# Designs tried in a protein design chat: VH-VL binders against CheF taxis protein family member MJ1615. Part 45

Target 1, 255 residues: CheF taxis protein family member MJ1615, of Methanocaldococcus jannaschii (q59010)
Amino acid sequence: MIDKSSEIARFSGKGILITPKTLEKPLLKWEKLEIILYKDKIVFEFVDKTIEVGVEDIEDVGAELPKKVIDIAKSTLEDITYHSSIIIKSKEFGNVMVGFAPETSIYGKAPIDNFLRKLFYILLNKKEVKILYNAGENSENTKWENGFLTFIKKRIKDGLVTKIEYRLVVEILDNEDSKIYDIFSNIKDVEIEEKDVDGEIEPVLKILQVKDGKDIISYLYTKDKKVRLFILRYMVILLDYKYIGILRYLQETVE
Below, E stands for the ipSAE of ESMFold2; O stands for the ipSAE of OpenDDE; V2 stands for 0.75 times the mean of E and O plus 0.25 times the DockQ between their complexes.

## First folded at step 17 (VH-VL; framework fv_acimtamig)

Design u5 (from t8 with heavy chain K101R; at its last look DockQ between E and O 0.64; V2 from the best seeds 0.67)
Fold by ESMFold2, look of step 17:
Structure u5 (fold): chain C 255 residues (1-255), chain A 123 residues (1-123), chain B 106 residues (1-106)
Amino acid sequence: as target 1 above (255 residues)
Amino acid sequence: QVQLVQSGAEVKKPGESLKVSCKASGYTFTGYYMHWVRQAPGQGLEWMGIINPSGGKTYYAQKFQGRVTMTRDTSTSTVYMELSSLRSEDTAVYYCARGLREDSYGLYYFDYWGQGTLVTVSS
Amino acid sequence: SYVLTQPSSVSVAPGQTATISCGGHNIGTKSVHWYQQRPGQSPVLVIYEDSERPSGIPERFSGSNSGNTATLTISGTQAMDEADYYCQVWESYTYVFGGGTKLTVL
């Protein structure tokens, strides 16, 4: 029996494959690109080449594009006002970056964000975490709760129209009912600190929220360091937290 | 109260150009996209293109690329659509329609429509 | 060139439930919007984002979207619901409409 993965999302636009070899070639250029996302893999279809990797081989999302690549777009009059990137582990070239941009900038960043929302869902949904919710600066008497990352539907009224948002949260399941911790809203600060997590000193995310004038400090542990990176990227890219704590070091460099 | 008021009906000959206006009121003109959609007699809706009134940037359906031009005048809150090299198949009602700007959650729809402008192309 | 397929017509008796389909490859991964066009009038948005109802649209209008089919459902149909109905998606920077379905209430 042959099981085929169904397509979850597709980005159509222009892209550029960035490796040491491509950066040295005189024909480095932005070209037509299709990015196809499945539950278990991601496929990059360039004009004459197709690259397929498992989702476990995605190393980063939204890393800054090299200046040479930006300059090539300017010199060839390619509109890449809005762009992003995906770094993958390729068997042929090691880590490589795929830069991509919409066919037109008229829709702003929406085409990129809509695709990346589906990608972050695949990268983050149901990932196991441990959390100290609203534990304050000194959390020694607070027990870590086991949970997982999930996305909840939010309805946002904007004049006469309601917008639908899917927001990352932490869900805790216990014997009576589930609890939802919305730790990714109203963020004032994000840092990485070391804490004792069930007997081991581990890096954790310290998230400071401000709600109704109150500081709320939570700590989030992820065993997989890539999941931690993807959480930070999600916060910068989709939640637009730019100059908050450690997130300032994940911004595109200002010239 | 959002209102989109279009110019009146036109009769054209093959090879001529048409130009339809759409005057917007009741909202911040540069805060929303404007689209053009046409409907041939007895047929369905066909999207022609989009303009961002804030900067005047446009994107056209492939079928009309090279024949359609969309412009705007922010001082009068008016969008224009020009279609050149007309043929009898271009006989249709032409609608302007408003779309939300900067929505990354897939809200790619038209919330308000103009009254339509009938353009008849015949010899 | 993405294609949306709708039946040409649907007929229902007053008070009954009308179901209008919109078929497309992987349409369940897209946001589907629905417009009502009464005779001689401009289209009016009746459902957006698959199932959301704009202000002023009666609760008898509902929508769903999964797999290769999106559906507009009108319960308790009334004579005033007699109109053409179009589904629409955004795909590859363009806006694609279905061919339209004429709903007749008889």
Scores: ipSAE 0.669, ipTM 0.850, lowest interface PAE 1.7, mean pLDDT 88
Fold by OpenDDE, look of step 17:
Structure u5 (fold): chain C 255 residues (1-255), chain A 123 residues (1-123), chain B 106 residues (1-106)
Amino acid sequence: as target 1 above (255 residues)
Amino acid sequence: QVQLVQSGAEVKKPGESLKVSCKASGYTFTGYYMHWVRQAPGQGLEWMGIINPSGGKTYYAQKFQGRVTMTRDTSTSTVYMELSSLRSEDTAVYYCARGLREDSYGLYYFDYWGQGTLVTVSS
Amino acid sequence: SYVLTQPSSVSVAPGQTATISCGGHNIGTKSVHWYQQRPGQSPVLVIYEDSERPSGIPERFSGSNSGNTATLTISGTQAMDEADYYCQVWESYTYVFGGGTKLTVL
């Protein structure tokens, strides 16, 4: 027997498989859904079908559900107040969207966010990036640093217990020393700008932060468009920056 | 400093209803979920349900659906649990237990407990 | 329904290590929490999220979780540790308790 990967996370609730074909149906029904995340794959277990794809086949996270799906839910009094989606490339079904919602709204969005936190870890951890940190007005003289995305643990004491939060940062390795840039906190604005990266003009993320009452601008580059998308999705979904800069237009194609 | 103080012991007859109160102090009352858990004599712990910080949403264990009602009063920092159509099997110590803070993630346990309320159902 | 299985009782001599198991299907993929209940008292959280200790809980209490078994370990067991111990998980929007284990310190 082939050794199965260890389960990393699980979402339990209800879901809907959205394809062009299913959208033509008069009634779309939400059904019981288990989403199981592994290091290398993600599994969607519906009542009568199972979809398994590699992590590399995840195309988007947190895309808005089609209006028709939302309208149907309202008409049938299906509680999907809190929901999200994952777009995948399936061999069997092609490109499909899986919408999912908690069984109950008692916990708000927490069940979704908890699962997505693990998913973004799998999608973004250790991805290679280039960064211009604190690039002021004279950014033309600054050099890109090679680094990678990483999640660091932050411990927050709350009475009897200590809560552990994971925060996305950029880590630079230089001569066995680690430098960490926290570029995803205190964000004031996020835009995409074209900049010279190693002799090529490339789209990069321009991130404006406020630190100690001062504005700090940093630029973040990744070669992988999906990684860029996932970074943006992470900022919207888990950091709640959905109304600033380019993030407000994230529903549009970013490619 | 966190304290959950419950109402006193009660004796009920079959068919009656019980209502237990839990007064919270020492923390921001409106920030945390509250749970009710019961324990029959000599038995284990049984989760009954949860009420959210605002009191507007509840979720009950299937066993108690239709028979249990949880409410909360922000002005008095008190949570209530009512159980109707009592049976002898409902004889138990009932506990309120503080759950997660609304903005907390992945914490599905109880950090503070009330002293318990013994309810005896007998004919 | 999801079920947690605990031994009904465990006995240990003072100063020895007590081990209480909690069995559940793929429990290692869940967060397990432990409660101590002394006779006539309310439950007290002693371990949360498999291995974390709340403030005020002695270091002799530890937890682990893997595979199909979570374990509460009490090193250097003392008389005051005599109590019922319950494991607990969250499953399908329900809070599930084990049947409890009575720990006797001989």
Scores: ipSAE 0.702, ipTM 0.866, lowest interface PAE 0.9, mean pLDDT 92
ESMFold2 (binder alone), look of step 17: mean pLDDT 94; pTM 0.954

Design u6 (from t8 with heavy chain S104Y; at its last look DockQ between E and O 0.66; V2 from the best seeds 0.68)
Fold by ESMFold2, look of step 17:
Structure u6 (fold): chain C 255 residues (1-255), chain A 123 residues (1-123), chain B 106 residues (1-106)
Amino acid sequence: as target 1 above (255 residues)
Amino acid sequence: QVQLVQSGAEVKKPGESLKVSCKASGYTFTGYYMHWVRQAPGQGLEWMGIINPSGGKTYYAQKFQGRVTMTRDTSTSTVYMELSSLRSEDTAVYYCARGLKEDYYGLYYFDYWGQGTLVTVSS
Amino acid sequence: SYVLTQPSSVSVAPGQTATISCGGHNIGTKSVHWYQQRPGQSPVLVIYEDSERPSGIPERFSGSNSGNTATLTISGTQAMDEADYYCQVWESYTYVFGGGTKLTVL
């Protein structure tokens, strides 16, 4: 059992604090950064400054860094091939973006992705959703099922090595027919559509899968638009669905 | 099946350099990281650094920064580790060890080790 | 400069269970790997990812990791298990070993 104050994950590397005002400064600089994730908060430790916010104040993950920030990194860092960002709403500083990059690129994306897997777990696990599973293009008479996002553990044998992976799925709160829908695998298209959800017209994710040569169309509703954004970021960043439907517009960052 | 075969033992004097080879076989050489780890007599294991054989990029433990150089020859599937300005405390068995290149959580370990190369530094 | 702490030695009678600890701050959030080194031999991976056993490692080897302590457990300990055992993590681009534990089977 991990208490609320225990560290869940840590990213060490280089970082930069970006606000509208700091983008106008001539001495914008990348510096040493530690990012510490807890169940209820996230802490950014810069050289002379520490910023702490609750996880509810995380607004985005993996948004593209401004070109000026990348150009500064190229002139002052040996290698920033791999980088990412977190946008937070801070009481002290307002809305800010924290850019970050690993100390070395030798490990590829892994240091960033390993940290972000833990972060997406915190942001997505147990979030309530509604789903129309395998409802097809015309879903007018299909009833929404209530469920939540959860992660399932997968043991992947590759020769003599076991790889442990946690994959996002939808679990249904359905009497007698408890179900897991793996709607985030074999995706061929993702779009956002307007759809009637319990009497209100709402944006929903339309997900096209191909399983055993058959098209499967499902619709996923999240009440919180940030959760919808985090699902899209998760698909692009960790599942590598970069060139599929609306996800292609989330691939402006180097990964 | 996987084999890491290192060059033979060496005796060195302080101020000299050592260079140990590690020849890999039984797997795709450029598909895995290679590490060097040393062990002084009667002591524990100490990580020295890592090389990515596919591009030759390296990262060294801070303690050895400036004294260690790791290189590879992809045509012979061989990694080299060179340690300069030797001191008596550099007396150790030097191991090459293979590391996985993975995007999966937590796969930062050494699955195969070379037989070790004893390097003795004495006046 | 992350530190892993192991006892210097552990002694057990043949057939008994040996427990080797590896202490570290928040080690339960990290992946812990264990190596066996018999006298005059290279290290051999015996546990990875806290509790996974490589092919060829006997079932009597097991591992766990929670809180501030990771543990290697050897049940039904045999004379051939007499060796040095090291825990290892990756932290901030650095591969960190514990100081090693000498297991003696009396």
Scores: ipSAE 0.686, ipTM 0.860, lowest interface PAE 1.5, mean pLDDT 88
Fold by OpenDDE, look of step 17:
Structure u6 (fold): chain C 255 residues (1-255), chain A 123 residues (1-123), chain B 106 residues (1-106)
Amino acid sequence: as target 1 above (255 residues)
Amino acid sequence: QVQLVQSGAEVKKPGESLKVSCKASGYTFTGYYMHWVRQAPGQGLEWMGIINPSGGKTYYAQKFQGRVTMTRDTSTSTVYMELSSLRSEDTAVYYCARGLKEDYYGLYYFDYWGQGTLVTVSS
Amino acid sequence: SYVLTQPSSVSVAPGQTATISCGGHNIGTKSVHWYQQRPGQSPVLVIYEDSERPSGIPERFSGSNSGNTATLTISGTQAMDEADYYCQVWESYTYVFGGGTKLTVL
């Protein structure tokens, strides 16, 4: 008997399976959809079909839906004011996009964001990165530090209750003490720049922050292009940096 | 300091409509969801529906769809719940309950409650 | 429809620990909230998100949630704790309450 992994998150709403073939259909219908996230896999339960893939087969998150799909929804008065997407590589269906939207817009995008927070946790937590923190204009004298992405808990009081917010940071392990770099707050600009990383020229994320009225520039490198993409998606979707630097062009393929 | 003050008890006949008000104070009224929950005598709590902070959107439990209307007046910081085509089974204490400011982080509960409004439906 | 199941009643002597269960399919994957309702009064939130206490709620109140059962625990139960207790979850864009448990302090 195969031990079933524990459910981490669930999204309930409506969805649409988007493939080249389905796009040829005159009427695309949104149907009931359950998305179940596990540590190792993600499951899309439609009315008549179930798609299961490993988390490693997730190719993109938050990509824009095709215009045709949006137009059809409008014509059929399907409320998809708030929606997102996941692109997956399926053995059965190939590369497909799953669009999904809440059953109702009463909560805005919250149901989507809540689910995606957990998804990004699975996709980004403990991923290895290199960082040049506060490198300034003279980055040549700063050494790359090895670290990993991690989510830290921030407690925010709201009347009777305390809300817990998770924030993505870079953690550096230095034998006795852990150092944390918060490079995803107060972002002013994000660009990609080529820099020397351990003797090789690599594309890295250049992140400009404003702290205490001062500009701070940090560089973040990851070997995995998908991880880089997910970081960018995280910044756009959950940190609302949609119009900053390269993030405005995220619809384009990030090489 | 947060207070939800509801209108007084009502007696209705079958087929009539009830309208209960809930006046909010002690916080930014437009920042929070509001819910209505009822409780029949000697029974448990039953969720009726939700209205968003702006008042522009509502979502009702299936049982009450077509018969319940929730509205809110920002100028008076008051939320209203109207239930039509009343039946004896609608006899209950009706509560307004404050939802959260933002339904982020999977927070879906009620932190403050009104004092309740008893509505009796009898022939 | 999603259903939450609670015992109709629980009795405890003063100073003892009261335990109230809330059963639901895979409830451990959901956030469970608890409300206290004293006779003739409005419900009061006593536990949110499985185990968090609102400000003003005594430390003797605690919550846990795993598997198919959420649990409200009241340690050192006092006479004032006599009330109805309701568990609540969010499911399919609706708010679901348990049937309630009457806690009697003997």
Scores: ipSAE 0.693, ipTM 0.861, lowest interface PAE 0.9, mean pLDDT 92
ESMFold2 (binder alone), look of step 17: mean pLDDT 93; pTM 0.950

Design u7 (from t8 with heavy chain G31R; at its last look DockQ between E and O 0.61; V2 from the best seeds 0.68)
Fold by OpenDDE, look of step 17:
Structure u7 (fold): chain C 255 residues (1-255), chain A 123 residues (1-123), chain B 106 residues (1-106)
Amino acid sequence: as target 1 above (255 residues)
Amino acid sequence: QVQLVQSGAEVKKPGESLKVSCKASGYTFTRYYMHWVRQAPGQGLEWMGIINPSGGKTYYAQKFQGRVTMTRDTSTSTVYMELSSLRSEDTAVYYCARGLKEDSYGLYYFDYWGQGTLVTVSS
Amino acid sequence: SYVLTQPSSVSVAPGQTATISCGGHNIGTKSVHWYQQRPGQSPVLVIYEDSERPSGIPERFSGSNSGNTATLTISGTQAMDEADYYCQVWESYTYVFGGGTKLTVL
């Protein structure tokens, strides 16, 4: 008996399954959708169908919906003001996009973001990376450090309550001490640059931050292209850097 | 220093409408959601609906759909709840309760409550 | 519809620990909030997000949530803690309350 994994997060709202075939239909309808996230899999429960895939089969998050889908929604007065998408590789359906939106727009994008925070945690937590922190323009003397992506808790007081926010950082393990690089805050610019990583030329993320009135440049490398994509998506969706540098061209440059 | 002050008790007849007000102070009124929750005598709490910070969007519990209207006036920092076609079962203490701050993440609770307004529906 | 189940009443002697349960299907995957309502008063938030205390709430109040049961715990219960307690969750864009538990301090 295969032990059922525990539910991590759930999104409730409406959704649409987007395939080449469905796009040929004159009218696309949004239907009730439950997205259930587990540690190892994600489940899309539509009214008449259920799609289950492994987390490893998630190909993209937050990709733009096809214009046709948006136009149809407008014509049918379907409120999808706030929406997102997940692209998955399904054995049954192939590569498909699942668009999803809250039942009501009253909360804005919060229901989506809350779910995606958990999803990105699953996708990015403990992923191995290399980092050149504060390398400046003359990074020739800076050595790549091995680390991993991690989420840290930040407590923010707000009146009677304390809000907990999770922030993505890079953690370096050096013997008994852990070093944390906060490279995803106060971002001024993000670009992709080719750099020498352990003797090979690789594309890396160049992140420009402003700290204490000074510019700090760091480089982040990951071997996994999907991880890189998810980092970029995280920056766009949850950190709202969608108009900065390479992030504005994410749809064109991630391939 | 956050305060929610509601209007006074009312007596209504079946078929009439009630309108309760909730004046907010001590915080940025336009940044928080507001809720209405009622409590029948000797009963539990029942959520009625929510209005967003701008007042442009509302969402009501299914039970009250078609009978409840929530509005807000930014100039007076006041939220209103109107319930029509009153029945004896609508006899309750009605509470306004402050909800989420705009752009807050996943905090779906009520941190401040009004003092309550008793509405009695009797023939 | 999603339902939260609470015991109708719980009794505790002064200084003892009171435990109030809130049952719900997979409630451990949700954020549970607790409210205290003294007789003739408005509800007061005492626990949010399973185990967090608002400012001004005594440390003797604590919360936990796992599986199908959330729990409000009041250690060193005092006379002033006598009240109705309600658990609450968000489900399907609705705010759901438990039926409430009357806590009596003997």
Scores: ipSAE 0.731, ipTM 0.870, lowest interface PAE 0.8, mean pLDDT 92
Fold by ESMFold2, look of step 17:
Structure u7 (fold): chain C 255 residues (1-255), chain A 123 residues (1-123), chain B 106 residues (1-106)
Amino acid sequence: as target 1 above (255 residues)
Amino acid sequence: QVQLVQSGAEVKKPGESLKVSCKASGYTFTRYYMHWVRQAPGQGLEWMGIINPSGGKTYYAQKFQGRVTMTRDTSTSTVYMELSSLRSEDTAVYYCARGLKEDSYGLYYFDYWGQGTLVTVSS
Amino acid sequence: SYVLTQPSSVSVAPGQTATISCGGHNIGTKSVHWYQQRPGQSPVLVIYEDSERPSGIPERFSGSNSGNTATLTISGTQAMDEADYYCQVWESYTYVFGGGTKLTVL
């Protein structure tokens, strides 16, 4: 059992607190920022203030930064090529965006991605879903399976060592056998569609994959619309599905 | 066959500068990071800094900031490390070490090491 | 700066299992890498990402990482395993090594 107060991940770098009020100030600037992720909360430590919210108050990850904020970074930081954002619902400030960038760009996107991978784990792991796997065009007669999101380890050989990836999958445990559906690999298209889910018409993700030269159409339901948003963000940010279906509208324009 | 071959041992006096070379072969030089790590006699390993051979960007450990300079020559696939204002405590074996960049999270470890260069600082 | 703590020495009999610890605050959330350095030689990567072996490293080398301690384990220890062993992490844009552990095979 993991201690709820135990630090899960940390991002160190430059950050900026963005609200309508701060965007109007002449002293809007990027400053030193530590982002500390816990199992149940996230903490943003700026030079002179600290903002703490529960993970349930995270509203978005990787939304585009305002042009003014990017322009300030170009004149005041070494390099803004790699950056991201987190939108939170704060008691003190209402809905706010925290922009962040690494201390140095020498490591490329890795410092951001390593932090966001841990964040997406917290946001997505063990979330309950319903799935129609490989249901094709006749999905209306297929029974939804109950499952949950989990992460599995994948190895990709690279010379004498292997690249180690953790990939989101769906696990089914509602029969005596355990099944893993790898629906987030080899994606050709992603759309949102209305479907009957146990008697109610709900928005679901329609995911088209190509495996072994064959098309596979699956449908994924999440009750929480934020979980659906985080799945889409995960696919764009960490899996680099930039130009596929609806994901093209969630892509960072500066990255 | 990945190979990192360093320049030979040196003897220096306090106040001088050292410059060690590391010639890479057996791989695409600009697709990997290069690091410098030193080891004083009877002591452990100490990271000094990193260079990206593509473009030459560097990042140094705070302890060496202002004294260390890392450069590269892509035409010879060679990285250089220069340490200025030498002191007796800079006596060490200096290693170059390769880190993955292009297609993995190799910023976390060193997969190949040079043979080491002993630099002795004494009067 | 982040500190990794290792015992200065560990002794084992041939054929027995050697364990080498690497202590660090919250190290279980970090990726730990291990290097072997034989006398007069350069370090060699023996474990990366807590528990993975590079090609050519014997199966008797394994690693684990949890809580505040990472561990390198060498089963069926052989005389040729006598060396210094270093743990290493990446933290705040820098690379940090433990102080090293001398493994003696008696």
Scores: ipSAE 0.666, ipTM 0.846, lowest interface PAE 1.5, mean pLDDT 88
ESMFold2 (binder alone), look of step 17: mean pLDDT 93; pTM 0.948

